# VH-VL binders against Monomethylamine corrinoid protein 2 (mtmC2): the designs that were tried, part 22

Target 1, 218 residues: Monomethylamine corrinoid protein 2 (mtmC2), of Methanosarcina mazei (p58978)
Amino acid sequence: MTNTEIFNKLTNAIVTQDIAGCAKLTQEALDAGISPLDIITKGLSPGMKIIGDKFEAAEIFLPQIMMSGKAMSSAMEILTPELEKTKVEGEEGTGLAITFVAEGDIHDIGHRLVTTMLGANGFDILDLGVDVLNETVIEEAAKRKGQKIILVGSALMTTSMLGQKDLMDRLREENLRDSVKCMFGGAPVSDKWIDEIGADATAENAAEAAKVALNVMK
Below, E stands for the ipSAE of ESMFold2; O stands for the ipSAE of OpenDDE; V2 stands for 0.75 times the mean of E and O plus 0.25 times the DockQ between their complexes.

## First folded at step 9 (VH-VL; framework fv_erenumab)

Design W2 (from Z1 with heavy chain S60Y V61A, light chain L96Q; at its last look DockQ between E and O 0.68; V2 from the best seeds 0.00; counts 0 for: pae E 5.4 > 2)
Fold by OpenDDE, look of step 9:
Structure W2 (fold): chain C 218 residues (1-218), chain A 119 residues (1-119), chain B 110 residues (1-110)
Amino acid sequence: as target 1 above (218 residues)
Amino acid sequence: QVQLVESGGGVVQPGRSLRLSCAASGFTFSRYGMHWVRQAPGKGLEWVAVISFSGDYKYYADSVKGRFTISRDNSKNTLFLQMNSLRAEDTAVYYCARYSDYSGYFDYWGQGTTVTVSS
Amino acid sequence: QSVLTQPPSVSAAPGQKVTISCSGSSSNIGKNYVYWYQQLPGTAPKLLIYDNNKRPSGIPDRFSGSKSGTSTTLGITGLQTGDEADYYCGAWDSSQSAWVFGGGTKLTVL
């Protein structure tokens, strides 16, 4: 199979909640010499994007998105060790990435992946986990005022994404906005949204997120 | 320790309604999806319904769609199942079960509450 | 009538090994993880095996799961009297968009 074919199959495996197939294809892709990053960005992530879109459009329901997540998780179990092998120490002054999933959201696949990619690119990581209160993020930012920090928030649902605006507002209210960089991601997050809430950046996938973060922090 | 305790079961006539509750403790209730699974007397397990951790999303087995409503109150750590238009075939022990997102399985079950629908 | 098919009963003497089969289709076991639940007499189901072959904390290594194709098998070694129970396989079914179970297998310890 061509790489493209493998990617398409991975995408389809996610979209159709084929957990076994997803894992198998992931391993096959690795065996074929495809990088973990490419597997994720060109195969798995597009599938999750489709699932997210379908879910928001009410074309699929809760169980499907859950099981697609499980498929993704299955793949990540295979990929994580490989990703860790490629970890590179960042340059001096890369900064601290504070990663979290928005309040009311516990979908952490994207979050975990982004966190992994950020770490692999030299960021120090403070992972606040899922369902994180904006106040918690504010507190952590405040504690580290003066440090080179990027807040990296994830949201899978439109409803949880809305909390990002609140976070940005709170950062401004607390006079912390200028002391931190803010990047948000997730299926519903768009450039327009980032502009609307006054954040610094967004990314389509974890690999891009790492790159964008590096650029933002320069 | 994780604990789920169902209540609200009883004997009702066909066409009547019943509301089941499941009290959760020993974990952060609001971070878990919850399911109802039932077991008819002497029979196997049948999935009934699921609700997301936030309560925003619900999904039902075809056998109960339009008749049953799953809900939750996270402030009270309680899961509910409103059962309307009950039928004889709804007779079962009803279990609430915890589900972690992306787990795919029910890791903890309550002891169940018995619902009997008979004329 | 269950989507997944199990033998209605199995039996063995203490200390022996037993296997319980569960057969499905490409839309459930073939695609998705299999789970096993133990239900002791008069009690609620308990998770026994998840993700085909993983044991939750507290489940002894006497219990094992395996999957091949559209079928799965629960293995129990060193059979104990306390293992007498009903065992159910379960999986997500992609075609039905539902969690499905086997009909259950009654294990009798002779």
Scores: ipSAE 0.545, ipTM 0.810, lowest interface PAE 1.0, mean pLDDT 92
Fold by ESMFold2, look of step 9:
Structure W2 (fold): chain C 218 residues (1-218), chain A 119 residues (1-119), chain B 110 residues (1-110)
Amino acid sequence: as target 1 above (218 residues)
Amino acid sequence: QVQLVESGGGVVQPGRSLRLSCAASGFTFSRYGMHWVRQAPGKGLEWVAVISFSGDYKYYADSVKGRFTISRDNSKNTLFLQMNSLRAEDTAVYYCARYSDYSGYFDYWGQGTTVTVSS
Amino acid sequence: QSVLTQPPSVSAAPGQKVTISCSGSSSNIGKNYVYWYQQLPGTAPKLLIYDNNKRPSGIPDRFSGSKSGTSTTLGITGLQTGDEADYYCGAWDSSQSAWVFGGGTKLTVL
């Protein structure tokens, strides 16, 4: 079986809520020598994007997207230890990633994936979790003024995305905007939105997020 | 510890309405999806409805679609079930249950509130 | 009728082993995790087994779960009188887009 065939099967397992199949295919991909990062970026993440798009289009329902999240979680249970084995200790100058989510049953899974990918790519991590007030993000940034910091926020819904503007406004009000880099992601977030609120970057998926974050911190 | 307390059950006639409440404590309510599950007298468990943590997304079992509405007020840590056009078949103990976002199972259940629909 | 099939009752003496079967289809047990719930008389259900064979904290290891194909089994060894309860299997059913349960099995300890 080719790598492309394995990736397509992984994508389909996410889309069809095949939890056992997803876990089995993930292990088979590892046994075939495919890197954990490739499994995520080429197999699993495309499935998550399809599910997100279908949910927004009302083609699938809340229980279906929740169970696709479970399939993703089962794969990540296998992959996270493998990613941790390849983790690069943060070098001086790589920076601290402060990761957070305003809300999310499903977004928590995406948030943890982004955080894992950032850590695997050399960032020190401060994971604030979910349901994080903008004031908390401001506080953590303020007490670390002078360090290389990137704020990495995620939003699933348009209402959560509007909170990103409030965060950027507060960073300016507190004279912290120049102390941090700001990257926001999630389904509703676009390059146009990033420009509008004055943030630094966005990324299409969790794997790209780590690459974009490294580039922004240069 | 996690605590879920249902209320609002009672005896009603067919065709009438009831509103159930579930008060949550011991965890961050707004981070969890919530369910209603019911158990008719002498019968097994039947899933009724689910609502996402934000309240924006809801889904119902076929047996209650169009008659029941699940909702939540995250500022009051309260889950609701509005039950309209009640039928004898809706007679049950109604449990609220916390959905585990990570594992996909119902990890904590309330004590239940009894709804009896009889003429 | 319930989507998942369980025997209506089982019985065994204290100290013995008992198994409770649960049968489903490829759209539920076959592709999705199975959960087991214990319901003691007059109480709410309590999670006993999750993700096919894992135990929450506080559940003793004499309770076990297993899954093969479209069937799952709850095993109880060293049976105690306090284990007398109704036991339910549950799973997500992808074809119905619903959580489904078995009809329950009443365990009698004699």
Scores: ipSAE 0.158, ipTM 0.636, lowest interface PAE 5.4, mean pLDDT 84
ESMFold2 (binder alone), look of step 9: mean pLDDT 91; pTM 0.918

Design W3 (from Z1 with light chain A91T S97R; at its last look DockQ between E and O 0.61; V2 from the best seeds 0.00; counts 0 for: pae E 3.2 > 2)
Fold by ESMFold2, look of step 9:
Structure W3 (fold): chain C 218 residues (1-218), chain A 119 residues (1-119), chain B 110 residues (1-110)
Amino acid sequence: as target 1 above (218 residues)
Amino acid sequence: QVQLVESGGGVVQPGRSLRLSCAASGFTFSRYGMHWVRQAPGKGLEWVAVISFSGDYKYSVDSVKGRFTISRDNSKNTLFLQMNSLRAEDTAVYYCARYSDYSGYFDYWGQGTTVTVSS
Amino acid sequence: QSVLTQPPSVSAAPGQKVTISCSGSSSNIGKNYVYWYQQLPGTAPKLLIYDNNKRPSGIPDRFSGSKSGTSTTLGITGLQTGDEADYYCGTWDSSLRAWVFGGGTKLTVL
C-alpha cells in the first residue's frame, strides 16, 4: 500500500471511529517505515480536523467525537514510544513547557497532542489540564522564576482568546513577563493577535507548535 | 480515593420529575467526562447519557431524549440528571460513572440511586 | 434483549476454570475495544478488563480477556466462592451511537 493510501485510511479510521482499524493501520505505517510525525500530521490530524468540522456542522455529536478521540489515543499509544526514540542527543535544558486550556474552553483534543509533541521534542512537561484560570498559570510561573519556561495555551473561542490578553497583562503586572516565553494557538488566534498582546509566538497545529517552541526557547 | 455518590432517587408517579445528583471526590472532576448508566430490576446495564468535562456538550440515548437532561457544576464537583415525564420503563438503579478519556471506558462507578416509577 | 449476547449462566467448582462468551457485531465488538465488568451481589459494577485484554491495577492475572472477530471471552481460573457475581461485556456501538452491554452472565461456584 502507498503512503498516500495509508494516510487516507488513517484519516478515514478517525472520521468513522474505527478504533481497532486505526491502531492496526498505525502499526502497519510504522512497519512500512513511515515516520511517527508523518503518521500524525498527514493521516491522523487531518482526520481530527474533519471530525471537528462535522461536529461544528452538527453532522456528528458528542459520543462520536469522543470515539474519534479514542482512535487518536490508541494510535498515540503506539506512536509516543517511537517519538521518544527520536529525541535529539544534547537537547537537555530545552526547558519546561507549562501547557493548559484556558477557562471556559473545550479545546482538549489538540491540547493533548500539543503536550505530547512538546515532550517528544525534549521539553519537560507540566500539564495543567483544562479550564485553567490565569491565576493558576501566574502562580506556576512565579514559583519557577529563573527557570527556562514556555507557557503554551490554546483557545477555540473568542472569549478564551481574550483571556490570553489578560494573562499577558498579569504577567507584566507581576514582573514575570521576562521570566517566560508565551505561545498561544487555536482557531481564532492570529499573528496579528499575538503582536497585539505582546506574546512570543503562535502555531497552527501540534507539529508546528513543537518546532516553534524550540525556536522560541533558543 | 475516587468516590462517586448518587442521590435523589425515590418513588414517583408517571409523568412526574426527579433530579438525581452525583457528588464526586478524589479526582479533578473538571478533567473528566461523566456518564449516567442505569439498570432496570432483573435486567442488564443500559447507557443513558454523557456530558463533556466543561458541561457544554451532552448527548443522551434516544429512549430518554427530550425527557432527560444531563448537567454538571464543576465548582461543586457535582453531576446531575434531570428526569422529566417519567415512565414506568425508567424504573432502575441509576449509576454515575467516570469516563477515562483516552481509553474510552467507565473506570469508576457510584453505588447507585434507585428510581421507581409506578402509579 | 441486549445488543451483546452472553449466556445467562455458567457454573464450575472451586479451583476450576470458566469462560464467559460475549458475541456482537461488526458495528460494536468488531471495530471497537471491549470491556468486562464484575457486579458482585448488591454492589456497583467494577471494571475487570479493559481494551480487550488489559487488567486494571488490583485485578489478579487469573482474570483474562480476549477478542476475535465479533466475539470476546472472559476467562477466570482458580475459581473462588468470592467470584460469584454477574459479569457484563461492554463496548461502543458505532451504528447505534451508544455504549452497549451484554445481558450479563451469572457465575455460580459450586
Scores: ipSAE 0.368, ipTM 0.729, lowest interface PAE 3.2, mean pLDDT 85
Fold by OpenDDE, look of step 9:
Structure W3 (fold): chain C 218 residues (1-218), chain A 119 residues (1-119), chain B 110 residues (1-110)
Amino acid sequence: as target 1 above (218 residues)
Amino acid sequence: QVQLVESGGGVVQPGRSLRLSCAASGFTFSRYGMHWVRQAPGKGLEWVAVISFSGDYKYSVDSVKGRFTISRDNSKNTLFLQMNSLRAEDTAVYYCARYSDYSGYFDYWGQGTTVTVSS
Amino acid sequence: QSVLTQPPSVSAAPGQKVTISCSGSSSNIGKNYVYWYQQLPGTAPKLLIYDNNKRPSGIPDRFSGSKSGTSTTLGITGLQTGDEADYYCGTWDSSLRAWVFGGGTKLTVL
């Protein structure tokens, strides 16, 4: 089986909520020498994007997205240990990544992936978890004023994404905006949105997020 | 300690309505999806409905669509099931169950409340 | 009829091992994680096994789960009188778009 075929199958496994297949294919991919990063970025993430889009379009039901999430999780259980093995010690001065899922959103698959990738790329990690109040993010940023910090927020739902604008506003109000970098991700998050709310960057997937974060922090 | 307590069950005639409640405590209610599962007397478990953590998304089994509505009030840590046009086949113990989007299973169940539909 | 198939009853003496089978199809057990629930007489179901073979906290290692293909098995070793209960397998069915359960198995400790 070609790598492309494996990726397509992974994508399809996510889209069709094939949890067992997803796990199996993930292991097969690893066994075939495919990097965890490629498995995620070229196979799993595209599937989740499709699911996210369909969910926003009301083309799939709540249970389906839940099960797709579970499929993703099953893959991540396999991939996480592998990702940790490839962890690169960050250069001095990489900075602290404060990661969180927006208020009203508890979808943490993307969040976990991004957090893992950031850590693997040398960031110190402060994971605030899911359904995080903007105020909490502000408080954490304030406590660490003067440190090299990037806020990394995730949102799966359009409704939860709206809180990102509020966060940016609050950062400005508290005179913290210039002291932190801000990156947001998730299926509904676009470059246009980032520009609109005055954030620094976005990324389409966890791997890209890590790269973008590194660049933003330079 | 996680606790789910159902209430609102009773005996009703066919065609009538009943509203069930499930009071949740011991966890952050607003971070969990919730389900209703029912069990007819002497029978097995049957899934009924699910509602997302925010309440924005709902889904129910076909046999109750158009008749049953699942809802929640996160400010009151309460799950609801509005049952209209009740039928004899709706007779069951109704359980509320906690569901994690990440876990994918019903990790906690209430004690159940009994609904009897009889002429 | 239940989407998943379980034997209606199993029995064994204390200290013995019992297995409860649960069979489904490619659209449910074949694709998705299986969960097992214990229902003691007159009580609500309790999660016993999740993700095919994992035990929640508080569940003794006497209980085990395994999955192969479109079927799953619950194993109980060192059977105790307190294990007498109904056991249900459950999973998501991708075709039906519903959570589905087996018909339940009544375990009797002789």
Scores: ipSAE 0.293, ipTM 0.709, lowest interface PAE 1.8, mean pLDDT 91
ESMFold2 (binder alone), look of step 9: mean pLDDT 91; pTM 0.911

Design W4 (from Z1 with heavy chain S100T D101E; at its last look DockQ between E and O 0.80; V2 from the best seeds 0.00; counts 0 for: pae E 3.2 > 2, grease 18.95 > 18.9)
Fold by OpenDDE, look of step 9:
Structure W4 (fold): chain C 218 residues (1-218), chain A 119 residues (1-119), chain B 110 residues (1-110)
Amino acid sequence: as target 1 above (218 residues)
Amino acid sequence: QVQLVESGGGVVQPGRSLRLSCAASGFTFSRYGMHWVRQAPGKGLEWVAVISFSGDYKYSVDSVKGRFTISRDNSKNTLFLQMNSLRAEDTAVYYCARYTEYSGYFDYWGQGTTVTVSS
Amino acid sequence: QSVLTQPPSVSAAPGQKVTISCSGSSSNIGKNYVYWYQQLPGTAPKLLIYDNNKRPSGIPDRFSGSKSGTSTTLGITGLQTGDEADYYCGAWDSSLSAWVFGGGTKLTVL
């Protein structure tokens, strides 16, 4: 199979909740010499985006999105060790990445991936997990005022973006905005949105997120 | 330790309503999806409904749609199943089950509460 | 009619090996991971095997799972009297968009 064919099959496996197939294809892709990054960015992530869109359109429901997540997760179990092999030592002063998924967003796969990639690129990681209140994020930022910190929020659904705006507003209210860098990612997040809410950056995928974070922190 | 305790079961006539509860402890309830699974007397397991960790999203099997509603109160660590228009075929032990994010399986089950629908 | 098919019962003597089969279709076992649950008499189901062949913490290695095609098998070695229970296979069904179970197998220890 061509790489393109493999990617399409991965995408389809996610979209159709072919969990076992997704794992198998992921391994096959690796065996074929395809990079973990390409597998994720060209195969798996497009599938999750489709799932997100379908969910918002009420074409699929909670069980399907959960099991697409399982499919994604099964692939990530295979890919994570490979990604970790590429871990580089960060320069002194890379900073602390506080990663989280906003309250109400049921998707954490992107979050996990971004967290992994940030760590692999030398960031210290504080993973707040999923269903994180903005107040919790603010509290953690406040505790570490004066440190080199980047907040990294993930969202898959459009509705989750409202939380990002709220967080930015709250950071300003608490006089923390200037003390932290703020990056948000997810399928619905655009540069326009980042500008609108006054955040520092966005990225199209986890690999880019790590690079962008490094640049933002310079 | 993870604990799930169902309650609210009983004997009711067809057409009546019943509300089941599942009290959760030993874990951060608000971070887990929850399910209801039922088992008719002497029969196998049947999945009934699922609700997301936040409660914002829920879905139920076709046979109970329009009649059963799954909900949760995370502040009270409690899962609910509102059952309306009960039928004889709804007679079963009802289990609440924990679902880890994207696990695909139910890792912890309650002991169940019995619902009997009979004339 | 359960979506997944199991034998209604199996039996063996203590110390022996037993296998419980579970057959499905391309939309469930053939496509997705299989799970097994143990239900002791008068108790709630307990997760026994997940993702075809993985054991949760606390489950002894006497229990094993395997998958081939549209079928799966639960293996129990060194059978103990305490293993007497009902066993259910489960899987996600992509066609039905539902979690489905087998009809259950009653294991009797002779």
Scores: ipSAE 0.757, ipTM 0.928, lowest interface PAE 0.6, mean pLDDT 93
Fold by ESMFold2, look of step 9:
Structure W4 (fold): chain C 218 residues (1-218), chain A 119 residues (1-119), chain B 110 residues (1-110)
Amino acid sequence: as target 1 above (218 residues)
Amino acid sequence: QVQLVESGGGVVQPGRSLRLSCAASGFTFSRYGMHWVRQAPGKGLEWVAVISFSGDYKYSVDSVKGRFTISRDNSKNTLFLQMNSLRAEDTAVYYCARYTEYSGYFDYWGQGTTVTVSS
Amino acid sequence: QSVLTQPPSVSAAPGQKVTISCSGSSSNIGKNYVYWYQQLPGTAPKLLIYDNNKRPSGIPDRFSGSKSGTSTTLGITGLQTGDEADYYCGAWDSSLSAWVFGGGTKLTVL
């Protein structure tokens, strides 16, 4: 099987909630020499985007997203150790990534992917988890004023994006905006949105998120 | 320790309503999705409803859709099940259950509260 | 009847081994992870096996799970009288869009 064929099968396994198939295909991809990053970014993550879009369009329901998330988790259990084998030591001044899922979102898959990729690329991690209030993010940033910090928020749902604007507004109101870098990702987030809210960056996928974060922190 | 305590069960006539509560402690309630599962007398387990950790998204099994509503108040660490238009077939022990991150299985269960629907 | 099929009862003497079967279909066990729950008399179910064959912390290794095709098996060795309980298998069913359970198996330790 070509790499493109196995990526398409991985995507389909996520979309159809084929947990056993997803784990099997992930191992087959590793055995074929495909990098863990490529498996995630070209096979698995596109499936989660499709599922998020279908949920927002009311084509599927909460249980299907939960089961697609389980399929993703089964693959990540296989892939995380492999990602750790390629971890680079963070250079002095790489920085701290404060990662979170905004209040009101229903998935933390994008959050876990981005957090894993940031850690694998040398960032120290403070993972705030899910359903995080903007006030909590502000407090953690304020506590660490003077440190090299990037705030990394993920959104799967369009309604969760509105909280990103509020966070940026609050950072400016608290005189913290220049103390941190701010990056937001997820299917509904665009370069235009980033410009509108005055954030620093977005990325098309989780692998690019780590590269963009490194560049922003330079 | 994780603790889930249901309340609000009782004996009611068909067509009436009950509101079940599930008080949660020993974990960060707002980080977990929650389910209701029921067990009719002498029968096995039946999944009833799920709610996302924020409370914004919910889904109920077809047999109770339109009659039962799952909800939560994260500020009070409490899960609810509003049960309207009760039928004899709804007679069961009702459990609240927590599910783990990234999965839909039920890792911690409350002791249950009994609902009996009879004339 | 239950979507997943279990024998209604099994029995064995203390110290012996027992297995409990659970049969499903391609829309549930075939595609999805299987879970096992123990329900002691008068109590709530307790998670015993997750993701086909993994044990939560605190569950001894004399409990085991396996899956083959559309069937799963719970194994219990070194039976104790405290193991008398109802045992349920569970899985997601993609066709029904529901979590489904077996009808339960009553284990008696003679």
Scores: ipSAE 0.361, ipTM 0.713, lowest interface PAE 3.2, mean pLDDT 84
ESMFold2 (binder alone), look of step 9: mean pLDDT 91; pTM 0.909

